# VHH binders against BTB/POZ and TAZ domain-containing protein 3 (BT3): the designs that were tried, part 28

Target 1, 364 residues: BTB/POZ and TAZ domain-containing protein 3 (BT3), of Arabidopsis thaliana (Mouse-ear cress) (q9syl0)
Amino acid sequence: MSSSTKNIPKPPPLPCITYQRFQSSTRKPSSLMRLVPKEALETWDKLFKEGSGADTYVETDNKSHFPAHSSVLAAASPVIATLLNQSRDKNGNTYLKIHGVPCEAVYMFIRFLYSSCYEEEEMKKFVLHLLVLSHCYSVPSLKRLCVEILDQGWINKENVIDVLQLARNCDVTRICFVCLSMVIKDFKSVSSTEGWKVMKRSNPLLEQELIEAVIESDSRKQERRRKLEEREVYLQLYEAMEALVHICREGCGTIGPRDKALKGSHTVCKFPACKGLEGALRHFLGCKSRASCSHCKRMWQLLQLHSCICDDSNSCKVSLCWNFKEKMKKLSKKEQSKWRLLVENIIRARNSLGPFSSRSSGLI
Key: E = the ipSAE of ESMFold2; O = the ipSAE of OpenDDE; V2 = 0.75 times the mean of E and O plus 0.25 times the DockQ between their complexes.

## First folded at step 11 (VHH; framework vhh_7xy4_2)

Design D6 (from C7 with S31N; at its last look DockQ between E and O 0.02; V2 from the best seeds 0.00; counts 0 for: pae O 9.9 > 2, SAP .672 > .668, placed apart)
Fold by ESMFold2, look of step 11:
Structure D6 (fold): chain B 364 residues (1-364), chain A 120 residues (1-120)
Amino acid sequence: as target 1 above (364 residues)
Amino acid sequence: QLQLVESGGGLVQPGGSLRLSCAASGFTFDNYAMAWVRQPHGKGLEYIATITWSGGITYYSDSVKGRFTISRDNAKNTLYLQMNSLKPEDTAMYYCAKSSTGQPYIFQYKGQGTQVTVSS
């Protein structure tokens, strides 16, 4: 066939100029719209299939050559542009040599360069071949498509290590993280697979990286759990201090100021620590050995904590608030710092609650 | 010296079975994906099956899917192709191929091949 007189095909059209004139806020809905007309994609796909005006070819292993258009290939891939500039057959024609993969994968690769058209089932079948081709020839749009396909349940515990090694070779960060997450999530199951055993022999540095990641993940989870447990203790102390103030000002149940005890009994108490604190306070008020009693020690500590936060010691209704403020002044610098740090942690824990937290108790 | 040696071919009746072997030496077998490729007389090469490092991922061409099984034994540095329900169209020279060092999952063949002939 004589195709030397036909024009070099044009690249797919860019989005029209009218999209360039819109405001940034109006452009977000346009991300849901087709950037190029469907008819333009179909035109490029037809050009690929018919080969009219081809000025180069793609050589595959199967003795068949795909006619192709050098301007289209070069526009789609800078690597292909370079290779075409460096190639000449005996007749002076340029060519692109793609060997070592099924010819069907090469066909799909080149078709994608023209029109981004593909068959879904065939894409899934050749996804690994196409991922490698997209990497070798620097075609990011095809690489992203392959990544999307792999991320849709293609990866399992039996193949995750093989996919991870391929993804690292192709610099596919997203798939590397997906694989790593799967390894961390079920290390026992993944580490017993044949893929792990082969990787251990062939790539011991990768094995070391994965084991370190699993250990680090466990350490971070343990540290996070420990910090949450600490925060729960601090919040319980804060709730206890709020309940103490409530009892001393207004009374709750049968404990508190005499003139307030009857009035408080007709309202639902909104202070969750109040019931538990009532018993401790009743013991404290009636204990004859308060100074040496281990049960009273916790009430002493709660009063000390309150005194560190309270700004109004002269009019404060919490018993002994002034006395503990004076006691605080007489403590060593080390002891004062200890109490101040504890108060800071308690307040920090309370302030870290969001508006949707069930433990939020109103204005701070 | 890198070497791939195919064996196990022969003459078989339609519907029969054969098992091809490929003995590998001169490279770290575990580091490479492997493939079987065939060339019918007077025709081009057809990549019919591939297998990753551990065997966790396989590919089969439509012409052999369901009939052929690729496998590898990394302890013995050997690649296998179990061919069942053979057809006259399967008559070809069969080669094994190793993935490229610089382009993983891109395959190169270097062996002598082994002939498979399916006829009555």
Scores: ipSAE 0.602, ipTM 0.868, lowest interface PAE 2.0, mean pLDDT 80
Fold by OpenDDE, look of step 11:
Structure D6 (fold): chain B 364 residues (1-364), chain A 120 residues (1-120)
Amino acid sequence: as target 1 above (364 residues)
Amino acid sequence: QLQLVESGGGLVQPGGSLRLSCAASGFTFDNYAMAWVRQPHGKGLEYIATITWSGGITYYSDSVKGRFTISRDNAKNTLYLQMNSLKPEDTAMYYCAKSSTGQPYIFQYKGQGTQVTVSS
């Protein structure tokens, strides 16, 4: 009885939000209102505030009522239009019930449907409720405004989890990403909040998703760091090899080819690794315990590495280059592959340095 | 100055009827929805009925539906509430209210009220 493990396809990875800082030109949300004459806005706002000629009502929590114009509401929202029609009683009366949000938010919402007027401080205070209302009643303009407010620093460690959940429910992908980024950036603080604790109880799947996102992010960071460190090591090896060749061919400092008198040329060596390598070579030449010496072992490895890269081992002035080349031919395929891979990595690292990347050797 | 003056309240027996009136002045009466609200002693304001500016649409709370009738005479700037089949639970100060959308509660402007007491 072969248990067919139903390969439940892994949910697609959350898109890596490369936060390109879109310099959102802080176009003050006030810019959209600039296209409507002030007098027109005032007229609509007045109509709302005074309720003159109202033919329907909005019911809020606590049996509070707002007078409203069915035609205006219906024009502003197709959802509300439908609801008003559905609410029609035998007498032809219509009614809109908006419950579950603060009365103030409902007031702001209805006002917005008339004139798009709002008070900034109130918008900030009720932005989440207004987001829900804008979503539920299909008012895209208000939804956009809410998203903008949320994106302008309204979200903090204390509310990020609540905002995330709401944004998900309201299909606001942008805010979801912002919230996720915040969680990833400071998971320790966010996970200690009451919002997290409540979410953990009410939505354990979301907790798992967030934790996984954090783990993945950390893993990526670690991997990036590892790669950078590896690259640095390969570059150092490359520099060391260049210095080795320079010293063996031309001489540098106190060490050079046997056949050349080292003219104390005060010429600044172009190879940053020469100074260090000079010391290492001196040690290598003088060491009586080469077989057991870690420094000598490193030098030996460097010489071997050079032989792997050298294309002209027969005429090479680097010590033992030819010998190592011959030895390498006798190595196992596995060992040869390791050296080949090392060489490839070094070359790759070198090539990643654009032609102009003068490594300022900040070895201070 | 906006004025709302309620009248017609009093003592009535259970099952009795009462008609309240509200005289409105200081604003264009026929441009605004009007409402009746009540406040039982020691309790908050309770909405009971609303009528649109034209009188074409009326709304009632469940507590008074079928028993109370709101009406208006725009020529006289007067709002009415016919109350039938009164119950002890209807005992309250009754206020006429003008529609205002400046706050979450539609009816901020209310009169001085008229007391209705339903008692055996």
Scores: ipSAE 0.005, ipTM 0.319, lowest interface PAE 9.9, mean pLDDT 81
ESMFold2 (binder alone), look of step 11: mean pLDDT 85; pTM 0.867

Design D7 (from C7 with Q103Y Y109S; at its last look DockQ between E and O 0.03; V2 from the best seeds 0.00; counts 0 for: pae O 10.0 > 2, SAP .705 > .668, placed apart)
Fold by OpenDDE, look of step 11:
Structure D7 (fold): chain B 364 residues (1-364), chain A 120 residues (1-120)
Amino acid sequence: as target 1 above (364 residues)
Amino acid sequence: QLQLVESGGGLVQPGGSLRLSCAASGFTFDSYAMAWVRQPHGKGLEYIATITWSGGITYYSDSVKGRFTISRDNAKNTLYLQMNSLKPEDTAMYYCAKSSTGYPYIFQSKGQGTQVTVSS
């Protein structure tokens, strides 16, 4: 019964979301307003401010009222249109009640529905309320403006938790990510804020989610660091091996092949590891306690590593290369696998330095 | 209880003048901006004028600018509207309104109103 291993096709590579850094062309939100004649904006703003011909009114939590035009409001928001229709009395009168936000924010909101006019400082002050209003009453243009303001540095350590919660409730994913990033970047400071304390009490699930995100981020960072460190070690080993070959074949400094008079060649050695390795080799040659010496042990390991990489051990000028290669054949499969893996990692690390790493090391 | 009582309305000929008064009670009058609004018969509310709590700043609609003057006497808890050069278009029910907080265009309550009729 031949188990036909169904070749599950490899899922297509996730499109590299080239985060094209949408250079948010800091198009000043003011640039889109540039297309509307000033006179038109003034006309609508005047209509709002004066309330001439108003057939409805807006009521806020503090029972504040201001006149409005049902047709304008209905045109600006389908939600408001529905609400106005529902509010219609026997006389045909309508009203809009907006509760739960400051009256100033409501005023700004309604003004925006007429002319899209706003005061920048007031917009910044009431941006969260306006975000809520824009979301609840389905005013995408205002919502976008609020998101832009929030993205322009309005969020800080003290308000990030509140903004995060609001952004989640208003389905503003971008701001959620910004807030999360801020929390991850400075968890210590954010977790000490009153916003965090309140959130912890009111929404413990969110706290847990945020903590988990921080832990995960830290873990990823640690792992990345570890990999970089490992890579560095592999590169150092590679450099050491190159230096070893250089010293054994050509000589460097005070150490060289037995058959070559070390002409004090004032030539700057191209191998950065040669100086260190020269010292290590001198030690190794003079050490009376090689079996117990940590420096000698390291040299042995390097020589063994070289033997694993060397393709021509029979003609190799590196000392003991052939011997180590023969010894490697006698090692357990597990040990052989370890050395193989090490060699692979070193080669991988080398290859990652790209073509511009001038080290034409001829070690094929 | 907050109360606003308008007075001074009446019948006047075109080009004539009237002075409206609004007696305020039940709140700290000198802490709030006050406004006048009007409603012509069969039409919506129209903003006319606002005055800040101190009387230092006044705002007017274009329709009444230069003709009407809003003022207040905080010691008497009274708001005034001096209307000069009245036109038939000024015929309306006039209401005194208490503003909310510092914004002149938002009002919390209005009185019963006083009728102004400009007719030849």
Scores: ipSAE 0.006, ipTM 0.283, lowest interface PAE 10.0, mean pLDDT 81
Fold by ESMFold2, look of step 11:
Order: sequence, then structure tokens, then C-alpha cells
Structure D7 (fold): chain B 364 residues (1-364), chain A 120 residues (1-120)
Amino acid sequence: as target 1 above (364 residues)
Amino acid sequence: QLQLVESGGGLVQPGGSLRLSCAASGFTFDSYAMAWVRQPHGKGLEYIATITWSGGITYYSDSVKGRFTISRDNAKNTLYLQMNSLKPEDTAMYYCAKSSTGYPYIFQSKGQGTQVTVSS
């Protein structure tokens, strides 16, 4: 019986690799953006063009035959590998038949399989043909290139519905989202196009999906708008409470406590709500039936809100603060939680302001 | 069931114009991309123009760009090719072709064709 030992030396650590030539431009052809030496790509492109050692061919509708290398084609696409094996005759000869597209698109497709080389203007011209070929033959790198080209202003409102339907058939999720975004952003314009009219007849389920997406987007916009309006109300209430405290402690313009010298109406005030609050406060101070007066109700509510925030019992200068704190204790728990929640929302809205915003109204 | 019938061909002098029509039946016309292909005598097929199912996207070969216009009328199930500034090199049998299901740039079917001859 033999015995074995594990005497194989450990390999040395790999050297630190630093690549010195990275691409800094985003508008170069994809063959120039690969992390492969340029001369290697040029060698494969030369092999494609010259056909040295070709063992198969690609047939197109216009009777063109491109010499090709079955190992390259099969390595680039498992679908093509299968098709080449299926085409093998008794002598071992193979071929790849690509019909139903212009021969120029087939040439570009096969060239890409070798080297990723392409002519930019021809690529833009044939982008849809190449997208379909890349899907049919499962060539993800070409599909990604086609997607990049479509993202660069190729899609417009007149063609977006046609592109969307093609992208769904080719399982190109990114282009589907781009097209859907365009439909949502300008639904009125897109829904009036011939593309929409034809889709409505030929693919009504897709039309329904698009309409539902537009409606959902509008609903989210409306909810966001409602929340912004609500936040503005909370900030106005906070500013009113600050102004009330300011008036009660220090006085402002013609309104204030008796032990303060008032500066008059032409003095600039740091509390923007003071001017709007003066009328309500003046009415409140002069009203003989405050508890039963409907016009005093908002001032009572503002005082109640203040009392929920104020921690300064017995020394608070805001009128009736203590009385409202005692009234709060006598409310039902449901009513108490309503006031506490409102106060919390007001404080959250105030705290969402930046430290240098124009809406910061507190004194330092 | 599927039928594509080309018409409008004929003899035209160089510089003349023709309008080809392709009447489609037996399938839902507006669900398919369509193409015009031509075959000069003794040669293979050349795809000269394609149009998506709504007409929102067109392609033209360089040999006809600027001279030919592909269009479709989905209400009439008809494909058109307006051919202007005709040249002797445009002499060919012209076919309309229907795309495969879901692939507007893979064309599977063609009609019987209509002959266009450009000669003085």
C-alpha cells in the first residue's frame, strides 16, 4: 500500500498589480473601454477580417458568406455553439445561417463576437437589429452596448412605444424602465402618438399597464404635495407659538406686557408671525366672553398648543399657560394624544429646517 | 391564411417614380414590423427598408436612403414604398416581408413580389 505526502511548496504571494492605463472618457467605443490590450483586440479583428484558418462560415440572405472560426463563435455564444453542432454534416462541415436581417447587421454582429470592434455610426444605425441578434444568440456584452446607445438620446416620444414593446420582447429591463419613465413624464404627448394608437389596438394589456402606472405616479405626486402642505401648516403654527412667547415676554410693536417699553409699529421684528398674530391677540385681550367667543377659539387653541410644549411652569410669561396645562390633564386620553401628536409633528417639522435656512426664526 | 400581395411595379424610365403597395391579410397586420426587400435577377435578397408596427421607427439601406420612403396604413392593412429618382440599379423583384412574432427585425415571410424595371 503506498502512502502520500503533501510536499508541494506553497506558491509565492501574488505581486501587487497596478494598471497604469485606465480610460477616463465615457464616450469611447466599447472596444476601447475594455481592460484588454488594444493590440489583442486588433489581432482578433484582423483574424475576423482575413479569415485565416476558418473552418466554418456565416450565411446571410444576400448570398454573402463570411468565413468564420467555429471555436470563436461557440465560445462567444452557447446558442451558436448548439446551432453549429446541429448544422454538422457527415463530413464534419458546419455553418451558421442568419437570415431575416440586413447583411451589414450580420457582419457587425459576427465582428463583435471576435473583438468587440464596431464602427460607431453603423452601430447607431443598426442598434435595434443588433439588440434582437444579441438576444436571440445570448450575447450579453453586445446587448449592454445596444442598451447604452438607446439610452443616449435615441428614444423619443414618437418611437418610445415601439422601443418599449421591443425591449419587453428582448427582456431588456433597463430600456423598459427608460421608456416607462418617458410615458409617465409626458403622458399627454406620448398617448397621442401613432405608436400609442397602434398599441391600443394590438396590445391592450400593455396599454392598461401603462395607464395604471401613470395613475399610480400621479397618486404619489399628490400625496407628496399634501405632505408638503401639511408641513407648511406645522411650521406656521410653530412660528405663531414663537411669536406669542415673544410678545408675552418682551413685547413687539404696539402689543406686549405692561412692564415693557414698546417700540412702535416701524420697528423691524425678527418674528415674522407677529404682524399676523396682532389682530387675533388684540381681539382676544379685548373680548369679554373669551370662553364662548368663536373668534377667540384659535387663540385658545394656540395657547393649548403652547402649554403642551412649555416645560417652564410657574414662571412662564405666556398668558394662561398654567390654566391650559391643568385643562390638558382633564381631557380624555384620546383628546390628550391628539394634542401630543400635533405637538410632535410641529416639532419634527421645525427640526427638519437646516441651521442656516431663512425659516429659522428662533433667537440665539 | 397569411397573404402578402405586392402591386404597383412596372417599367419606368430613369429618374421616374413608382409607388408600391402590399396588401396584407390573414394576420393582425399592426402587430408586426414590415420590410421591403428586393432581389435583382440572379442575386440574393437586399433589405432596403423596414418599419415598425406603428411606423415610429424606420430603417433604409444606403442604396435607397433619401430616394425611397416606407410607410404603412394600419387601418387598411397596407404597406407602401414610395420610390423616387429611380435608377437602373433599382431593377429587381420587390417583396414585402413580415417580421417574426415579437422580433421586428427578423423577417420570416414574403409575398410573390412585383417587378420593377428601370430602363431607357
Scores: ipSAE 0.658, ipTM 0.884, lowest interface PAE 1.7, mean pLDDT 81
ESMFold2 (binder alone), look of step 11: mean pLDDT 83; pTM 0.841

## First folded at step 12 (VHH; framework vhh_7xy4_2)

Design G1 (from D3 with Q103H Y109S; at its last look DockQ between E and O 0.04; V2 from the best seeds 0.00; counts 0 for: pae O 9.5 > 2, placed apart)
Fold by ESMFold2, look of step 12:
Structure G1 (fold): chain B 364 residues (1-364), chain A 120 residues (1-120)
Amino acid sequence: as target 1 above (364 residues)
Amino acid sequence: QLQLVESGGGLVQPGGSLRLSCAASGFTFDSYAMAWVRQPHGKGLEYIATITWSGGFTYYSDSVKGRFTISRDNAKNTLYLQMNSLKPEDTAMYYCAKSSTGHPYIFQSKGQGTQVTVSS
């Protein structure tokens, strides 16, 4: 068959990379297509609409044919390239048949192959049809555009399960994760929808996957909450230890070393646990049965904890620090490990704060 | 084996209403998207409405938008089309269509159809 009878379409122009990087367009082409001059896009859109020099046609279910250029279609889609070659009749004529979707979706699909031009509201209307067409004909740029549209509030609790199943069939991982996150965030609402009920009957393995993801997410949230509560306790202990050292070295309020002039309660202290600690320390210093007093027990524990952290073996101003260091050496290795682990956790909690993090109060 | 049976068509005056039904058998109905397609005499097929598996998304052509409502009852394996404010240009054979297994949301199978005629 003679190729001289075939109308040869002109190739699309090369992208102008540097000129278009800083330009925005009201037609909002894809991020990669923003690097192409606007007049080039308009030229290809005009060619599509006018059909001058067409060498093939696109057939839809409503028997409308619109003219097309095989070189443009084949360049845009390797699947279409194969189909056009296979569709040549005995006379050399070719057609591309796209059936099973509204003809308006086919029109938008082919227009996109030429120029990446689209109207946003029409894209939203046909986004599911276009997603499937972009998958079937291997047009990644259109698939990415459909993904962007779906990710901009198109998906809701009533359609999320239908969209998830479509996205899995079209290998659209980003939309699958968006849908999954919506299921996890609002499982009660999503699980009561018609979409969930249909999926439960028709695809129970997917239901199992979603339920497992929700359970795993809840377990991680509970573990994070537990760790935050532990961190709060460790920070309170750290603040109490800081206040203890401050009181023993410098004095604060009405309590402190004998050789210091005390400020009384009228000065704002920069150590948040001092006021809460003052009463406990005053009781501790005056108690005649410290070893057995329940009120003194927490002070004993705080002193022991300080001695595990303190580096000043013979010059520390904290009462009984050296005595507790010696007591610590006499404990079993298991008991020593318990205290050292507690110290590590307290320091780790303090180190997870920034220099701007502080709290207004502390207690024992 | 696979069977789609449309019903509910007939003669109606302009401005009137009809409800079409499509009974499905021979396949798992709720695993497929469904559509209503019409064919005016001597013309090609027009997709007038589509509905996803659960009905979470529907599409309507501009020619019927606001007047027709597609719905499905998955417990009864039935697709519906409520047609209101009918016009003479709605005269056509109406078919229901099932989506492809390999290409969801691309419609391939249809029944024998039911005739809707809108005239005075």
Scores: ipSAE 0.591, ipTM 0.874, lowest interface PAE 2.3, mean pLDDT 81
Fold by OpenDDE, look of step 12:
Formats: sequence, structure tokens, C-alpha cells
Structure G1 (fold): chain B 364 residues (1-364), chain A 120 residues (1-120)
Amino acid sequence: as target 1 above (364 residues)
Amino acid sequence: QLQLVESGGGLVQPGGSLRLSCAASGFTFDSYAMAWVRQPHGKGLEYIATITWSGGFTYYSDSVKGRFTISRDNAKNTLYLQMNSLKPEDTAMYYCAKSSTGHPYIFQSKGQGTQVTVSS
């Protein structure tokens, strides 16, 4: 009965996911192709500017006024509709009072309600006020525009705390995150600003939150660093073990097995750790105070570690491999567990380098 | 206290000219844009012209463009409106107003006004 070894075809090579670096195409702020004809916008903008047929007025701080159309305002904002209705006097006249923001911002705001027209430089100048107005009077389109402007590099270390507070008050989560990230990135500079000082006085809870966020961020960074360092140590241990096996089996440099002639010093060893290990082994073999010697202790540990990883201890050429394996069986469960964990960590570290990382260290 | 006092109004024939003046006090005149507005009898306020704080920019309504000229003398804290080629439709109470800084359409704190009447 001829067992036909079904030639399972080798799975096709996984498509190289070319991580196309999404070159953040600096998408030129896609000129939001105004889907609205220019003539229409001009018509509405003209209506606003000329105030022809205005039946209401907007009052700003310091008793500033400009005419407006109640129907247009009411259509643009349900909040304004309500306010206009509430303002209705005995003669049927209405008004809208907007206080607490610069009159220019109010004008821009009202203009936006008519035609969505704005001057870019003015928008940048009054973006925070317009954000508040858009939020308070429920104008989502303007709010989005303000958020976009804020996200395009408007925020700096001097204004970040003010922007953060405003963004929180206006329920703009995106900008909150941007601000938080800025605070975390440059806490020293930000904490020295007047904005921070004022915030500390007015909102100590926010200060605490921000400080905690910074501490957490730093802790994460430190932890990441620690893990990387640990990984490196495990990799070094792995390399050392490989070198140990190489030296014991084949010989390297001045040290080798008793049964083999040392091949002359001129062969480039493939194991980077061999040079260091050779020295360590030489010391170990010559040391008269092995029990008290730190170098010898390290070598013992390495030999013991090897014994834990070695699958063939009976035939292993590494010195004391079998002895250590037997000794390991006699250790407490707790100690065995520690060694097991160490081995696991080393193996994990090795496996994390992927198949290709081992080749690049040889070309320097 | 902020005060704006308009003067120079009167009766003029169609095609005639008038020069209005507004004396400003109680604020830093040269730090603010100034405007002229008018109110015809029985009608609402109408924007006419604005001049920036330095006088570098002027804005006009279409109704008066080419006929009226707004100017200011910051040393005298005085705003002017030269009105040429006056029409009966220009008949109104004319007010000087403090405008928003650099903004042509926002006005505040108007004076008592000066009456301009254009009639044959």
C-alpha cells in the first residue's frame, strides 16, 4: 500500500504588504469646492451687507448695532429663532443681543449665517469666539470650520490652555486631544505660560488632570524603554548561549573541545558573542576563586541557562550541561519556574527579531 | 463720557452740497473707526460710510458712492462728511457713530444727529 505523499503545494508567498507610507499628501486644504454657485453666495452676502428689508437688528457689546433679517437668522439657527421670538416687543419688533464677544466676531457670525462667507484672516483671528458662538447658537457648519482652522496649526504653547478649556466647554473632543497632546509633548514650556497660571487658579482640577496625563505618558515611555532594554538583555543572553555552544562544539579562537584541533585564529567567527565569551571562559577555567568570583558566577549562570534550553543534554558538548539539568530537577518549583520564565523570555526575544534580523548584524 | 456732536446740516437744493462735522469726545478717537448713518423720516437707520482709525480706508454704501466723502481729522477729534450732488432721497437725520475697529458695517454710540433736507 504505497502511501502517496500528497505534495501539498507550498502556500504562495504572502503578498508583501507594501506599507505604502501614506504620504500624508499635504492635501492642500481641498478648497472645499463651494458647491453653491458664486452668484448665489454673492446675493446673500449682498443682502446681509446692504441690510435692505431688514426687520430686526443685532446688538453687540457697547451698544453696537447692525441690521438683520429675522427670517434668515431664524432659518439658520433654531436657538436664534427662539431668542428672536422671545425678544418680540408690543409692536412686533424683534432684536438679537449677542454679548461677551467682540463685535467683529458677531458680525462675522451673522454674515456666516447669511452666506457662509468669511475672510480667512478674520476667521483665524476670531476663531475662538466664533467657535463659542457656533456652539451656543447651534450652527454646526461654522463649528466644523472653526475646528478645522484650529487643527491647522493655530494652536501654540501660549494659547493651548485657553483653547483646551474652550474646546472642552464647546464639546470639541478632537481639539481637546490635540491640546492634550501638545501639553504632554512640551509640558515644561506650556506650564510656564500665563494661560497655565490662570488655569491653575481658576480650574485646579484641570491642572491636576493635565499633570496626571503627563505623568502617565512619561510612565508609559519609561516602561517602553525598560522593555526594550530587557529585550536587549535577553537577546544578548541568547547570543552568548549560541556562542557557548559554538565554542564547546567546534572551538573558537583559543578555546575548543579537547578532541578537536583548534582551527587557526584567522577564521571569522559567525557568532558575535564568541570573542567576549572566549575571554570569559578562559577566565573561568583559570580562576582559583570561582566560588567568590563574580565573573565565574555569571559563567555558571550562563551554563545553567544553557542546560535549561538544551534538549540533548546527554550528548551535549557544553560543559556541565547534563549536571545542571540534573540539578535543575532537584530545585524547588519556585526556582524552576524562574528559570523557565527566563528561557521563555529569551525565546520570545529571539522570535521577535523575525527571520531577517539575524543577517544584518554580520555586514558591519 | 462718550459724546458725539453732529453739525452742518440744513436745507439745500437738489444738486447742492453740504459738509457735516462730528465732534468726538470721551474716548480715544484715533483708535476707532467712525461711521456716518442716516435715518429718513419713517424709515430705519441706513449705513452711509465708514472710515478706519487712521483714515487709510473708506467704505461707502452704494446709494452715496461717488457723491459723498468721509474724512477725519484725528488731531481735532472730528469726523466729516462731504456731501455733493444731493438728492431729495438724501433727506434724513444724519448721525455720527463710533464703528467697530476697522469694520465698515458695525456702528455704535451715535450722536443726536443733524437734519439734512434736500428740497426744491
Scores: ipSAE 0.008, ipTM 0.305, lowest interface PAE 9.5, mean pLDDT 82
ESMFold2 (binder alone), look of step 12: mean pLDDT 85; pTM 0.868

